# Miniprotein binders against Heme oxygenase 1, chloroplastic (HO1), part 23

Target 1, 212 residues: Heme oxygenase 1, chloroplastic (HO1), of Arabidopsis thaliana (Mouse-ear cress) (o48782)
Amino acid sequence: SKGFVEEMRFVAMRLHTKDQAKEGEKETKSIEERPVAKWEPTVEGYLRFLVDSKLVYDTLELIIQDSNFPTYAEFKNTGLERAEKLSTDLEWFKEQGYEIPEPTAPGKTYSQYLKELAEKDPQAFICHFYNIYFAHSAGGRMIGRKVAERILDNKELEFYKWDGELSQLLQNVREKLNKVAEEWTREEKNHCLEETEKSFKYSGEILRLILS
Key: E = the ipSAE of ESMFold2; O = the ipSAE of OpenDDE; V2 = 0.75 times the mean of E and O plus 0.25 times the DockQ between their complexes.

## First folded at step 12 (miniprotein)

Design w4 (from z9 with M97L; at its last look DockQ between E and O 0.49; V2 from the best seeds 0.00; counts 0 for: pae O 1.8 > 1.5)
Fold by ESMFold2, look of step 12:
Structure w4 (fold): chain B 212 residues (1-212), chain A 97 residues (1-97)
Amino acid sequence: as target 1 above (212 residues)
Amino acid sequence: STDEIQRQLEKIRLELELALWDMAWVKLFLRELGDSEAARQVQRLIEQLEKLLEELERAIEQFKENGDPEILQKAQDLVKQAEDIMEKAEEILEDVL
């Protein structure tokens, strides 16, 4: 009775990070070699995260908006779009006197990968679309709040605000995705699910920029 | 009344699901930071919250069949338990900061 979107959420919630653990072992060694001090966020690191995130949202939203594929058309104008919200945030940082950095390798790599998927592998692209909007932005609010508390005097970024009720915007997308997936074979659904770990690996590399 | 209760139950379900995504992102952050033990602790909290969400989903299906308004109180109790889980996840995150 559970729809395909519930399978996607289940996979996301149960990710074993073996590949990420191997990358994390490399990162763990770097972290273990650090002084006793824990994570100390900086506005500059956060800006790198926001800029690379924006490149990813620019990429997703242009692909969806410009697409002739019927499947992608269902995901136009969801209300979840983040590129313009991030543009507003970056303008605010500039007005506060910060320099806005150029995108870096994590964001550029993911943007390129998404462009390749959109053309060659729609089921994989939809997996990344889902996890980026549900995890990276909607799920990013707790981290976002803690960062704002530490370095932004509790300013809430527009990136974490939605026009309308977030839970309903997400539900609308879940319903559309469930209907689209009804046309998929089990094999196509499994392929979509298999991309979940990779989507979190790419998002994790962007999230790691907060530490830089 | 029945439609209003159904709308409230669905809103609660959506809020618990959103909380799962919050925790999944916190788990990802902790693994990128290299704190595997904290990430495992958050994973256990995710599993607890998933159990509550499954219980809520069953309750919602029962309400669709029988219209029992007491199911709303059960859902509110589940929210309180979920809030305790989220508080624990936030404490784990704060220990790293």
Scores: ipSAE 0.806, ipTM 0.885, lowest interface PAE 0.8, mean pLDDT 86
Fold by OpenDDE base, look of step 12:
Structure w4 (fold): chain B 212 residues (1-212), chain A 97 residues (1-97)
Amino acid sequence: as target 1 above (212 residues)
Amino acid sequence: STDEIQRQLEKIRLELELALWDMAWVKLFLRELGDSEAARQVQRLIEQLEKLLEELERAIEQFKENGDPEILQKAQDLVKQAEDIMEKAEEILEDVL
């Protein structure tokens, strides 16, 4: 049996398809070619993204590190942690003469939501944990590289570097998630899967800050 | 050894799975930008990459059954096709940014 992470991946891939199927039928008529406003990433927008991302990672990592809950204890020191890397990057920006912004509403909202889930809904919390880390290790790198090419003179940030082989780090977390989910009921699994849409929404709101 | 080949195949599988996640997030980003057409283009690429992953999974299963000596070459060819798909996704992203 493909482990629960395969179900999570499948849901993540499909959420993106269902919305397009509904939009594609309606918009075939009236997509006026609004010229895709070339959304030029700004350093200011990207700094907002990094700061809000750091707040989210700080929140996740603190919850996991301080938790005595057996489910969360399995996810300590995965090597996927980003808060320290982001701190290093933000210090680099400060050394370049940039003002580091305070966290914005998207980051604060998501951080608070994660704290609430960690206490009340471990299955939903694990959904967010998975999607945040796996999303960054994947598409987050591609976006970050393209942003760096445009506004950072191809500076490779520590946010996009791991102390180890990323594929192996992800596999180790996947195996832990599969093991944790083996003890879950089908209802608990479904509840975790249903939270995927919210995770993508909150992450998308933070990602949009790049263009602000 | 068969075990080493299996480990290499699992590594390649994970690389393709990561590529799928990459593209899913690029698609999400493009959707958040309001570029529905670019998002649809990336969706087509996701579907292509999903087929490559399915092909790899079938090849891995066939290797377990029959011990195909060309399995690593087939897997490497699939990785190359995945890289070409990822490059197209990057081009789409570059046109929007």
Scores: ipSAE 0.331, ipTM 0.676, lowest interface PAE 1.8, mean pLDDT 84
ESMFold2 (binder alone), look of step 12: mean pLDDT 85; pTM 0.826

Design w5 (at its last look DockQ between E and O 0.57; V2 from the best seeds 0.00; counts 0 for: pae O 1.9 > 1.5)
Fold by ESMFold2, look of step 12:
Structure w5 (fold): chain B 212 residues (1-212), chain A 96 residues (1-96)
Amino acid sequence: as target 1 above (212 residues)
Amino acid sequence: STDEIQRQLEKIRLELELALWDMAWVKLFLRELGDSEAARQVQRLIEQLEKLLEELERAIEQFKENGDPEILQKAQDLVKQAEDIMEKAEEILEDV
């Protein structure tokens, strides 16, 4: 009854990223990142987050839309697509007088990695596709609302709006992903799951742009 | 009808599952902020919500077997508990 997507969620919910600089470890960080005890967001930082996020969604959505690969074709027109919604938001910021920044390293690095995966490693690509839509956008709504409260006078961005019921759009994708994975070997499924931590690491680097 | 109750139960399951993704992203945000204790608190809330989802899934299977309409009330009680969990996550975010 439970499909492969349940395994993907289980891994995502249990990610553990503690620093491993304990006794007995061969590798440690030499310089600690400074703690951020007080969050003071700016519109400029948020714009960097939105632009880098858009580059990631542009990448995913172009790859899917242009693909003749049957596995990727299942994920066309899900209703989860974010690139056009983000384009609308960025135009609104321009109308408010903000300069729209160029993409930065977090977004460019993830975009390039996704392009490589899509060609060479389809199971890994699907892992990143799933976690980006489920976590970064759908799961990002609480943080998005908090940002809007702090710096946008409670404006709800189009990035956090869907045509239809979000939970049903996600369920449709789960069903398609479970169908695609039915023919995967256990090793192919395990490989897909192994990319989960990396997906959250890349997404976290983009998310960190909101902190300033 | 049985079909309508089943659709309502599935909608509730989908809502709880979406709430897990909300909290996973909040956890990621708190780790990027450097607030490891708040992130651990959210992880505990994730685990609580996972238990509620498991309980709901068992209840849905029982409903498929016996058609007991009281399962819908149990599912609504689980939603209220999930809402309390989400409120706790929001309170953690208000402190940042």
Scores: ipSAE 0.849, ipTM 0.912, lowest interface PAE 0.6, mean pLDDT 87
Fold by OpenDDE base, look of step 12:
Structure w5 (fold): chain B 212 residues (1-212), chain A 96 residues (1-96)
Amino acid sequence: as target 1 above (212 residues)
Amino acid sequence: STDEIQRQLEKIRLELELALWDMAWVKLFLRELGDSEAARQVQRLIEQLEKLLEELERAIEQFKENGDPEILQKAQDLVKQAEDIMEKAEEILEDV
């Protein structure tokens, strides 16, 4: 039996597929008039992204660290934590003479939403936890590399480095998620899966800050 | 040993799964940029990479059944194909 994380992956991969391409083809007629903003990352935009990302990770990591809830306790000290790495990177930017912006509306909104979910809806919270960490470890690295090539003289940020083998860290978290979800009803599993679109939306809004 | 081969195969499987996630997020990013054509191109690459992962999963299962001595080479060839797909996704992202 493929564990619940396989279901989560499948949903995440499908949210990008055919049906949104068709609805997107109707809305792309209205978005086609947005000049394809040349993917021109700015240091200012990227700093907004990093700051809002840090706020999201701080929020996740604090919720998990301070939680006595058994489900969240399993996810303490996974090695996927990013808040400290992001703090190091932001200090580096400050040393380079950049002003570090305050968190923007996307980051603040997502952080607040995660706090609300952590208390009210553990299954939905776990959906966000999974998608945030797994997304960053994946496409987040590719985007970060391309940003670095364009505006950072190929500097590798600590945000894209892990203490250990990333594949193993992800596998360990996957196994924990599978174990936690074994105790869930099919309805609870479905509720977690249904939250995926919202996770992608909030993460996408933060990702757009790179181009701001 | 068979156990070591299985561990290596599982590692390769995880690498391909990560590559799928990479591409999913690149696709999301391209969609968020409004480049629907680039997003569709990346979707085609995702579908190719999904087939490679399915092929690897089948090869792993066949190895468990019959002990195919070429399984590691087959898995490495699949990784190379996945790397080529990822490179194409990066090229699409550069053209945006």
Scores: ipSAE 0.292, ipTM 0.647, lowest interface PAE 1.9, mean pLDDT 84
ESMFold2 (binder alone), look of step 12: mean pLDDT 84; pTM 0.816

Design w6 (from z9 with R31M; at its last look DockQ between E and O 0.68; V2 from the best seeds 0.65)
Fold by ESMFold2, look of step 12:
Structure w6 (fold): chain B 212 residues (1-212), chain A 97 residues (1-97)
Amino acid sequence: as target 1 above (212 residues)
Amino acid sequence: STDEIQRQLEKIRLELELALWDMAWVKLFLMELGDSEAARQVQRLIEQLEKLLEELERAIEQFKENGDPEILQKAQDLVKQAEDIMEKAEEILEDVM
């Protein structure tokens, strides 16, 4: 359904980091002067990505389950929860002989920020909740498939499996979020939208771990 | 049935929206990799898919008003165009692997 969630999607689809574009405009405009990295997936890099990702989902899902606020109560038991699925995946990697790394700064920093938001800034917290589940996990499937093809012998991780139809689970969350946002002022909605860029910055720093 | 066509149109809308999120995540990855040209190419594909989604949303509104069964075929044509866009995004990702 249409509503505030469509505003959130429109903002998310228009984001770009100006830092990368701006670096070339100061002194040179030639893309040829910027090394274009190639990506060679490794299990070690992927594990760093998965572990830091799990810390973020642990944080979100603990906060949602313990919430006494009407705002967060609507987001319990969405079927999108990823922490347990990631636990299963990490156990599988351990069974394959890999050591599971400790969380690193990108995941720890985002987890700490989410805890602060949950107490002090519910609209911002919900912005991050939305973008994490829609982009980081649901939107991560193409990258996940390519990693599986290259380094996992096509094993599909539990992280990319949902109980039920993913598109319907996401639609249910859109409806819940639109309902919650009906009680927000325009200023609160704008504040939620303003956090979109930051949510992608934090998620990008975690995603960067995959580059080994 | 009008209700069945409406359900199919809504499912198509949900699938196109999910495809947008796939592409947004690929774009974010390319930005983290530092390949600004690839990221801009994916951004253009996102914008093309957004236009298809807008066309679909208008078609769904028209179907609510007039029940024209030909709108389902238009929506299926939009899916084919979206699949072409997604293939291009996947090719861009493969080029950096």
Scores: ipSAE 0.836, ipTM 0.906, lowest interface PAE 0.6, mean pLDDT 87
Fold by OpenDDE base, look of step 12:
Structure w6 (fold): chain B 212 residues (1-212), chain A 97 residues (1-97)
Amino acid sequence: as target 1 above (212 residues)
Amino acid sequence: STDEIQRQLEKIRLELELALWDMAWVKLFLMELGDSEAARQVQRLIEQLEKLLEELERAIEQFKENGDPEILQKAQDLVKQAEDIMEKAEEILEDVM
């Protein structure tokens, strides 16, 4: 039996925005060349992204670290933690003479939402936990590299470095998630899966800050 | 040893899973940019990579059953195909940049 994490991955890989689902039916016709908004990353935009990302990771890591809830206790010190790495990177930017911005609305909103879920809805919280750590640990690398090439003179940030083999760290977390989910009902599993859209929405709003 | 081969295969499987997540974030980014077409292109690449992962998983299972001596080569070929897919995703991202 494929573990629940495979179900989570499957949902994440197939997530479409509501706009894409509608356009796929209609726009067989005029590919109006909407001018591809040139992605012009800025250091200021990227700093907003990093700061808001740090707030999200700080929130997750504090919730897990301070929790006495058995489900969350399993996810302490996974090696996927990013808050400290992001702190190091932000200090580097400060040393380069950049002003570090305060967290923006996307990061604050997501952080607050995660706090609320942690108390009220463990299955939904685990959905966010999974998507945030797995999506960044994997997907942030290509975007991060492209940002670095454009605006950071190919500086490799600590945000994209792990202490250990990333694949093994992710596997360990996957195994823990699978084990935790073995005790869940199908309804609880489905509830977790249904939260994927919100996770991607909140993450997307933070990711969009790179373009700001 | 069979155990070492299994460990190597599992590593390759995990690398392909990481590649899937990389593309998922690229897709998300393109969606946030409002480039629905580019996002759809990346979605097609995700589906291609999922097929490669499934093929690898089947090959791993066959190896457990039959001990295919070429399993590592097959897995490496799948990794190469995955790298080509990732390169295409990167090209799509660059075209938006």
Scores: ipSAE 0.446, ipTM 0.749, lowest interface PAE 1.4, mean pLDDT 87
ESMFold2 (binder alone), look of step 12: mean pLDDT 85; pTM 0.825

Design w7 (from z9 with E83Y; at its last look DockQ between E and O 0.58; V2 from the best seeds 0.62)
Fold by ESMFold2, look of step 12:
Structure w7 (fold): chain B 212 residues (1-212), chain A 97 residues (1-97)
Amino acid sequence: as target 1 above (212 residues)
Amino acid sequence: STDEIQRQLEKIRLELELALWDMAWVKLFLRELGDSEAARQVQRLIEQLEKLLEELERAIEQFKENGDPEILQKAQDLVKQAYDIMEKAEEILEDVM
C-alpha cells in the first residue's frame, strides 16, 4: 500500500547526488575530507561502525518504548529493532578477542539530535526513524554480506537477521506510517520530507567509520 | 486462485522495494568512499529499478481489474530483470573492495 511513504521513498532515492556534487565540488578540500577510492574492510573499522550504529538504535528504541505519544506508540515492537541484535554481535566480537571501542562523535551527535527531534519535532523524528530502519539496517545487507565474506569467514551478524520476513516487517511499518500521516497536514508532511537529506548525512557519517 | 496470485504479486512488489533500499545504501557508501562515478552508476541502476517497480504496480492494478493470470508471469519477468540490476550494483561495490 502506497501513500505518504511513497513520497518518503521517492525523496530518499533522489537525494542530491548530481546537484550537491556540482554545487560543492572542489571549492575547499581538507585532509579529513579527501576521498577514499578503495576499501579494505577491517574488524576495527567495522566495530567503530557497529558501536556508533548501536548507540543510534539504543536511542530510537528507548524513545519509542518509553513514549506515550500516540504516533510513536504505533511503532513499538515492529520486529525491526536492532539494539539487542547488535549487543549479541558485540559480545561475539569480545569472545573473539577484539576490543570493543567507545562510541564516537558521529554516533553521539546523531543520538543527541534524535533525542531533540523526538521531543520537539515529531514529524522530523519520524523521517529519521524511517530512513534509519529502511536504509541503514534493512538496506545495509549487501555491504554487511561483503564484510562478512572478507573478514568474518562468512559469519552473518545478528544485526542482519530478522524474526520473520524482512519485507513483510517493513510493509507493516509502511502501513502504520501511512495511517499516521493521514492525520498530518501537507505542511507537516513536507516538514517530514525535508529531513531526508539530513538523515542520510548523519547515517553517512556513521557509515564512513567502516572505512577507518 | 485470484487471492493467491494477488498475494504473490504483492510479495514481488515488496521484494523490488527492498532492492531499492539495498541500492540506496550502496550509493551512500560509494559517496562516503569518494567514488562519485560509481555512485552515479548505482543511481542509474536505482532509476532503472524504479521503472520496473512502476511497471509492476501498473500490472498489479490491471490484475485487480481483470484477473488476468498472465500478469503473474509478467511480474516474474520483472523480478528477473530486477535481479540483473541488483547483480550490477553488487559488481560495482565489489570493484571498490
Scores: ipSAE 0.830, ipTM 0.900, lowest interface PAE 0.6, mean pLDDT 87
Fold by OpenDDE base, look of step 12:
Structure w7 (fold): chain B 212 residues (1-212), chain A 97 residues (1-97)
Amino acid sequence: as target 1 above (212 residues)
Amino acid sequence: STDEIQRQLEKIRLELELALWDMAWVKLFLRELGDSEAARQVQRLIEQLEKLLEELERAIEQFKENGDPEILQKAQDLVKQAYDIMEKAEEILEDVM
């Protein structure tokens, strides 16, 4: 039996914004190639991204660390934690003479939403947990590298480094998620899967800060 | 040993899964940029990589059944193809930069 994480991955890979699915049929014709404004990352925009990301990770890690809920307790000290790494990176930027911004609305909104879910909707919370950590551990690296190439003189940030083999760390978390989900009903599983779109939305809003 | 081969295959599988997530985030980023076409191109690459992962999973299962001595080479070839797909995703990302 393919574990529930495979279902989660499947949904994540196929997330099309409803608007893109509809636009793909109609806009084959007349989307004048609006010149995609060249993505020009700024250090200020990237710092906003890092700060908001840190707020999200701080929120997740605090919830898990302080939780007495058995489901969340399984995810303590996974090695995927990023808050401390991000703190180190932000201190590096400060040492370079950059002002560290306060968290913006996207990060604050997502952080608050995660707190609410943690209390009321564990299945939805686990959806966000999975998507945040797995998405960063994978795709976040490519974007981070491209940002570093453009604005950071190829500085490798701690945000993109893990203590241990990343593949194994992810596998361990996957196994825990699969085990936790074994106790879920099909309805609870579906509820978790349905939350994927929101997770991608909130993450996307934070990611967009790089362009800000 | 068969166990060591299985561990190596599982490692390769995990690498392909990471590649899928990499592309998923690139797709998300391109979407947030408003480049729907680029996002669709990356989605096609995701689908290609999913097929490679499925092929690897089938090969792993066949190895368990029949002990294919070339399984590691096949898996490595799939990883190479995965990297080629990732490179295309990077090119798409660079084109929008």
Scores: ipSAE 0.449, ipTM 0.751, lowest interface PAE 1.4, mean pLDDT 86
ESMFold2 (binder alone), look of step 12: mean pLDDT 84; pTM 0.811

## First folded at step 13 (miniprotein)

Design b0 (at its last look DockQ between E and O 0.46; V2 from the best seeds 0.00; counts 0 for: pae O 1.7 > 1.5)
Fold by OpenDDE base, look of step 17:
Order: sequence, then C-alpha cells, then structure tokens
Structure b0 (fold): chain B 212 residues (1-212), chain A 98 residues (1-98)
Amino acid sequence: as target 1 above (212 residues)
Amino acid sequence: STDEIQRQLEKIRLELELALWDMAWVKLFLRELGDSEAARQVQRLIEQLEKLLEELERAIEQFKENGDPEILQKAQDLVKQAEDIMEKAEEILEDVMG
C-alpha cells in the first residue's frame, strides 16, 4: 500500500481554486478571453518573494530545530532547508546594488500561522511542512529558471541548489512522513489533507509577489 | 546487474515525481496570474504525467517479480514522454509571459 504521502501528493496535484471548479461547469459560456495577464516579473517583486519565502523557511526550520515533539524531531537536518541558501542569494542581490525589502504581509501571515499550527495542530503543520518543501522548493525550479532568464541574466540562485540529489532528499523525507503517519487515525490523516488548500493559498500569495 | 537496474528505475521514478511538483507549482502560478485556462491546461498535463508515473511504478513492480529485459527501454520511453509533457508546460508558461 502506498504510504500517506501519496495521498498528500494526490490532493496537492488536484487542488483547484473555487473559481476553477465553477469555471469547469461554465465551460459552456463563451470564455470571454480575459486578457491573459502578461507575466512581467520584476527584480523588486522577486526580492519580495525571496524575502517572504525566507521568512517561511526560517519559521519552519526554527520550529523543527527547537521542537522536542518526537514527530518534528524526525525532520531535523533533512538537507531541504532553504533559509541559509536564501540568505546567500539575498546577499548577492545586495552586492548587485539592490535594496533588500522587509517581509511583507503574505510572508508574515504565513509565518505566524505556522507557529500557531506547530503548537496546536501537528497534523495540519505537517501538511504545510510537506507542501512547502515539495511544492515551493522542488516545484519552484521551472518558475525560478524562467525568472532568471528574464530578469537575472540566467543567474543560478542557491535557493534552487541542494547539497546532494534533490530526488533522494525528498524521498528520505517522504519515508519519514509515511512512518509518522502510520500512527495516525483516518481522521487525523483527513485533517492533514484538508489543510492542503490553505498551504497552497498562503504559498500562492507569496508567489504572486513576483508580479508586484 | 538487477540491482543497478532497480537503482536506475528508482531514480527515474523520483525524477518524474519532481516533474509533477514543478508542474503543480506552475499551475499554482498560472492560477495566481488569473489565467484559469492555462492552469487547466497544465492540470491536464499533470494528469498525463501521473499516468506515466503509475505505468512506471507498475513496470518496476513487474520487473521485481518476473524480470523484464526491456524494462530500461520502457522507462526511457516514459521519460521521453514526460519530457514532452514538461516542454508543453513550459510552452504554456512562455505563452503567458508574452
């Protein structure tokens, strides 16, 4: 039997916006060509994205590092940590003469929410942990490359580099998550899965900063 | 060796999973851009890639049970199909960029 992480992936891959779910029914009406919002990334917008992302990763990594909760202790030093890599990238931008912005509302809101979940709702917290490292980190590579091609002269950021094979690092974390979830009830598993929408919402708000 | 083949197959499996995450994030991005049609197109590609992954997983299990001398070729064919899917996702993203 596929472990619980397969269920988590399944939910993540099929997550639709409320509007997309309604539009699937509305395919019969003339898709008025809403002007395709042109993607025009800016360095300033991308810096906001990186800073808010760093705040989220800092928050996750600190929670895991400081936790005495057995479930969280299993996720120390996974090799997926991004806070330090993002710090290096932000220093590079500073060296290029860019001002590094303070964290914005999306990052701050998500960071605070993660802190609250870590204490009150471990299953929901693990949902965010999983989706951040798998979707935001691993899934961000194509977007990151396209941003780099447009506004960074193809600069490879440390944010998209891992010490080791990313596929193997993710597999190791998946195995740990599967093991942790073996002890969960079906209700606890479902609660974890239900949190996926919020995780993608918060991550989406941060991702949108690229366009600001 | 059988063990080496298994390692290669597992590597391919993991790379396909990574591709799924890339596409999921692209879909999220397109959604945040407000391009629901592009996001739906990427969702269809995700579903295609999931099928390829499932096919690979079944092939791997069959190989473990009975062996398949063509397993690596089958896996390579699946990788090529996955690459084509990823290219389509990239094209969708580029079209949105204008």
Scores: ipSAE 0.748, ipTM 0.873, lowest interface PAE 0.7, mean pLDDT 89
Fold by ESMFold2, look of step 19:
Structure b0 (fold): chain B 212 residues (1-212), chain A 98 residues (1-98)
Amino acid sequence: as target 1 above (212 residues)
Amino acid sequence: STDEIQRQLEKIRLELELALWDMAWVKLFLRELGDSEAARQVQRLIEQLEKLLEELERAIEQFKENGDPEILQKAQDLVKQAEDIMEKAEEILEDVMG
């Protein structure tokens, strides 16, 4: 964790999105007491989020398994794979009588971008790989738990289950990333870091689907 | 004994790193929701947790040098502080839910 991956974490922890975070802007806390919630989870919104998320994991994991991309071979079979887990979850929702929506533009757009990066820009692809698994899935557990409590009667989705200890699976990936980055120039490392904001922007568009 | 303490210290470090990612994702959610004040509050909590993680990493280095088993107690005290930070983040998230 002392290698390049610590730089990746540091960048991720300091991110802003231009549309919603503004440096220097003050927002005075309202004196008005309001019991109005800003967000009420729905199964339909959650399904939109899960379906577009699955498309991204489908894309990422197919690229990793593809023998035409030997650069990514170190990242095969990490135990972090989510596409199959999400498939199982969507089957469960269907069995409960819910309609499974089609993928939408946020997921399709990110999937297309990842395919371009995988071929043309491996450092950028690895930046997105890292942030998707660490933030989107591993970091998504608190929101996932609260949604399950509110609308799934505390059912834990397979999406939030890992075979083995999650913290150790993530550490194994950190070590692999540090190893891969040992051969990178400073410029290649900087290029990898530059993609962090985009990765959170794309993930944020998918996360926004949860807001019905 | 030394090996078991080292394993526990490393597990604590890994759990604090996981907690940072939990908070980063909550921050992203709050920004997508449009609650920039809540997102800034979570950013401050992220920074507090980062300081605790740095302190833990120094403690782990000291344990490798001196083998003092009391460093595990210091690490557990850091866990309690991290749990307080995570509770605050969870309260912020709960406040925006209906």
Scores: ipSAE 0.848, ipTM 0.910, lowest interface PAE 0.6, mean pLDDT 87
ESMFold2, look of step 13: ipSAE 0.839; ipTM 0.905
ESMFold2 (binder alone), look of step 13: mean pLDDT 85; pTM 0.827
OpenDDE base, look of step 13: ipSAE 0.709; ipTM 0.855
ESMFold2, look of step 14: ipSAE 0.847; ipTM 0.912
ESMFold2 (binder alone), look of step 14: mean pLDDT 85; pTM 0.822
OpenDDE base, look of step 14: ipSAE 0.406; ipTM 0.725
ESMFold2, look of step 16: ipSAE 0.838; ipTM 0.903
ESMFold2 (binder alone), look of step 16: mean pLDDT 85; pTM 0.825
OpenDDE base, look of step 16: ipSAE 0.689; ipTM 0.845
ESMFold2, look of step 17: ipSAE 0.809; ipTM 0.889
ESMFold2 (binder alone), look of step 17: mean pLDDT 85; pTM 0.823
ESMFold2 (binder alone), look of step 19: mean pLDDT 85; pTM 0.828
OpenDDE base, look of step 19: ipSAE 0.315; ipTM 0.664

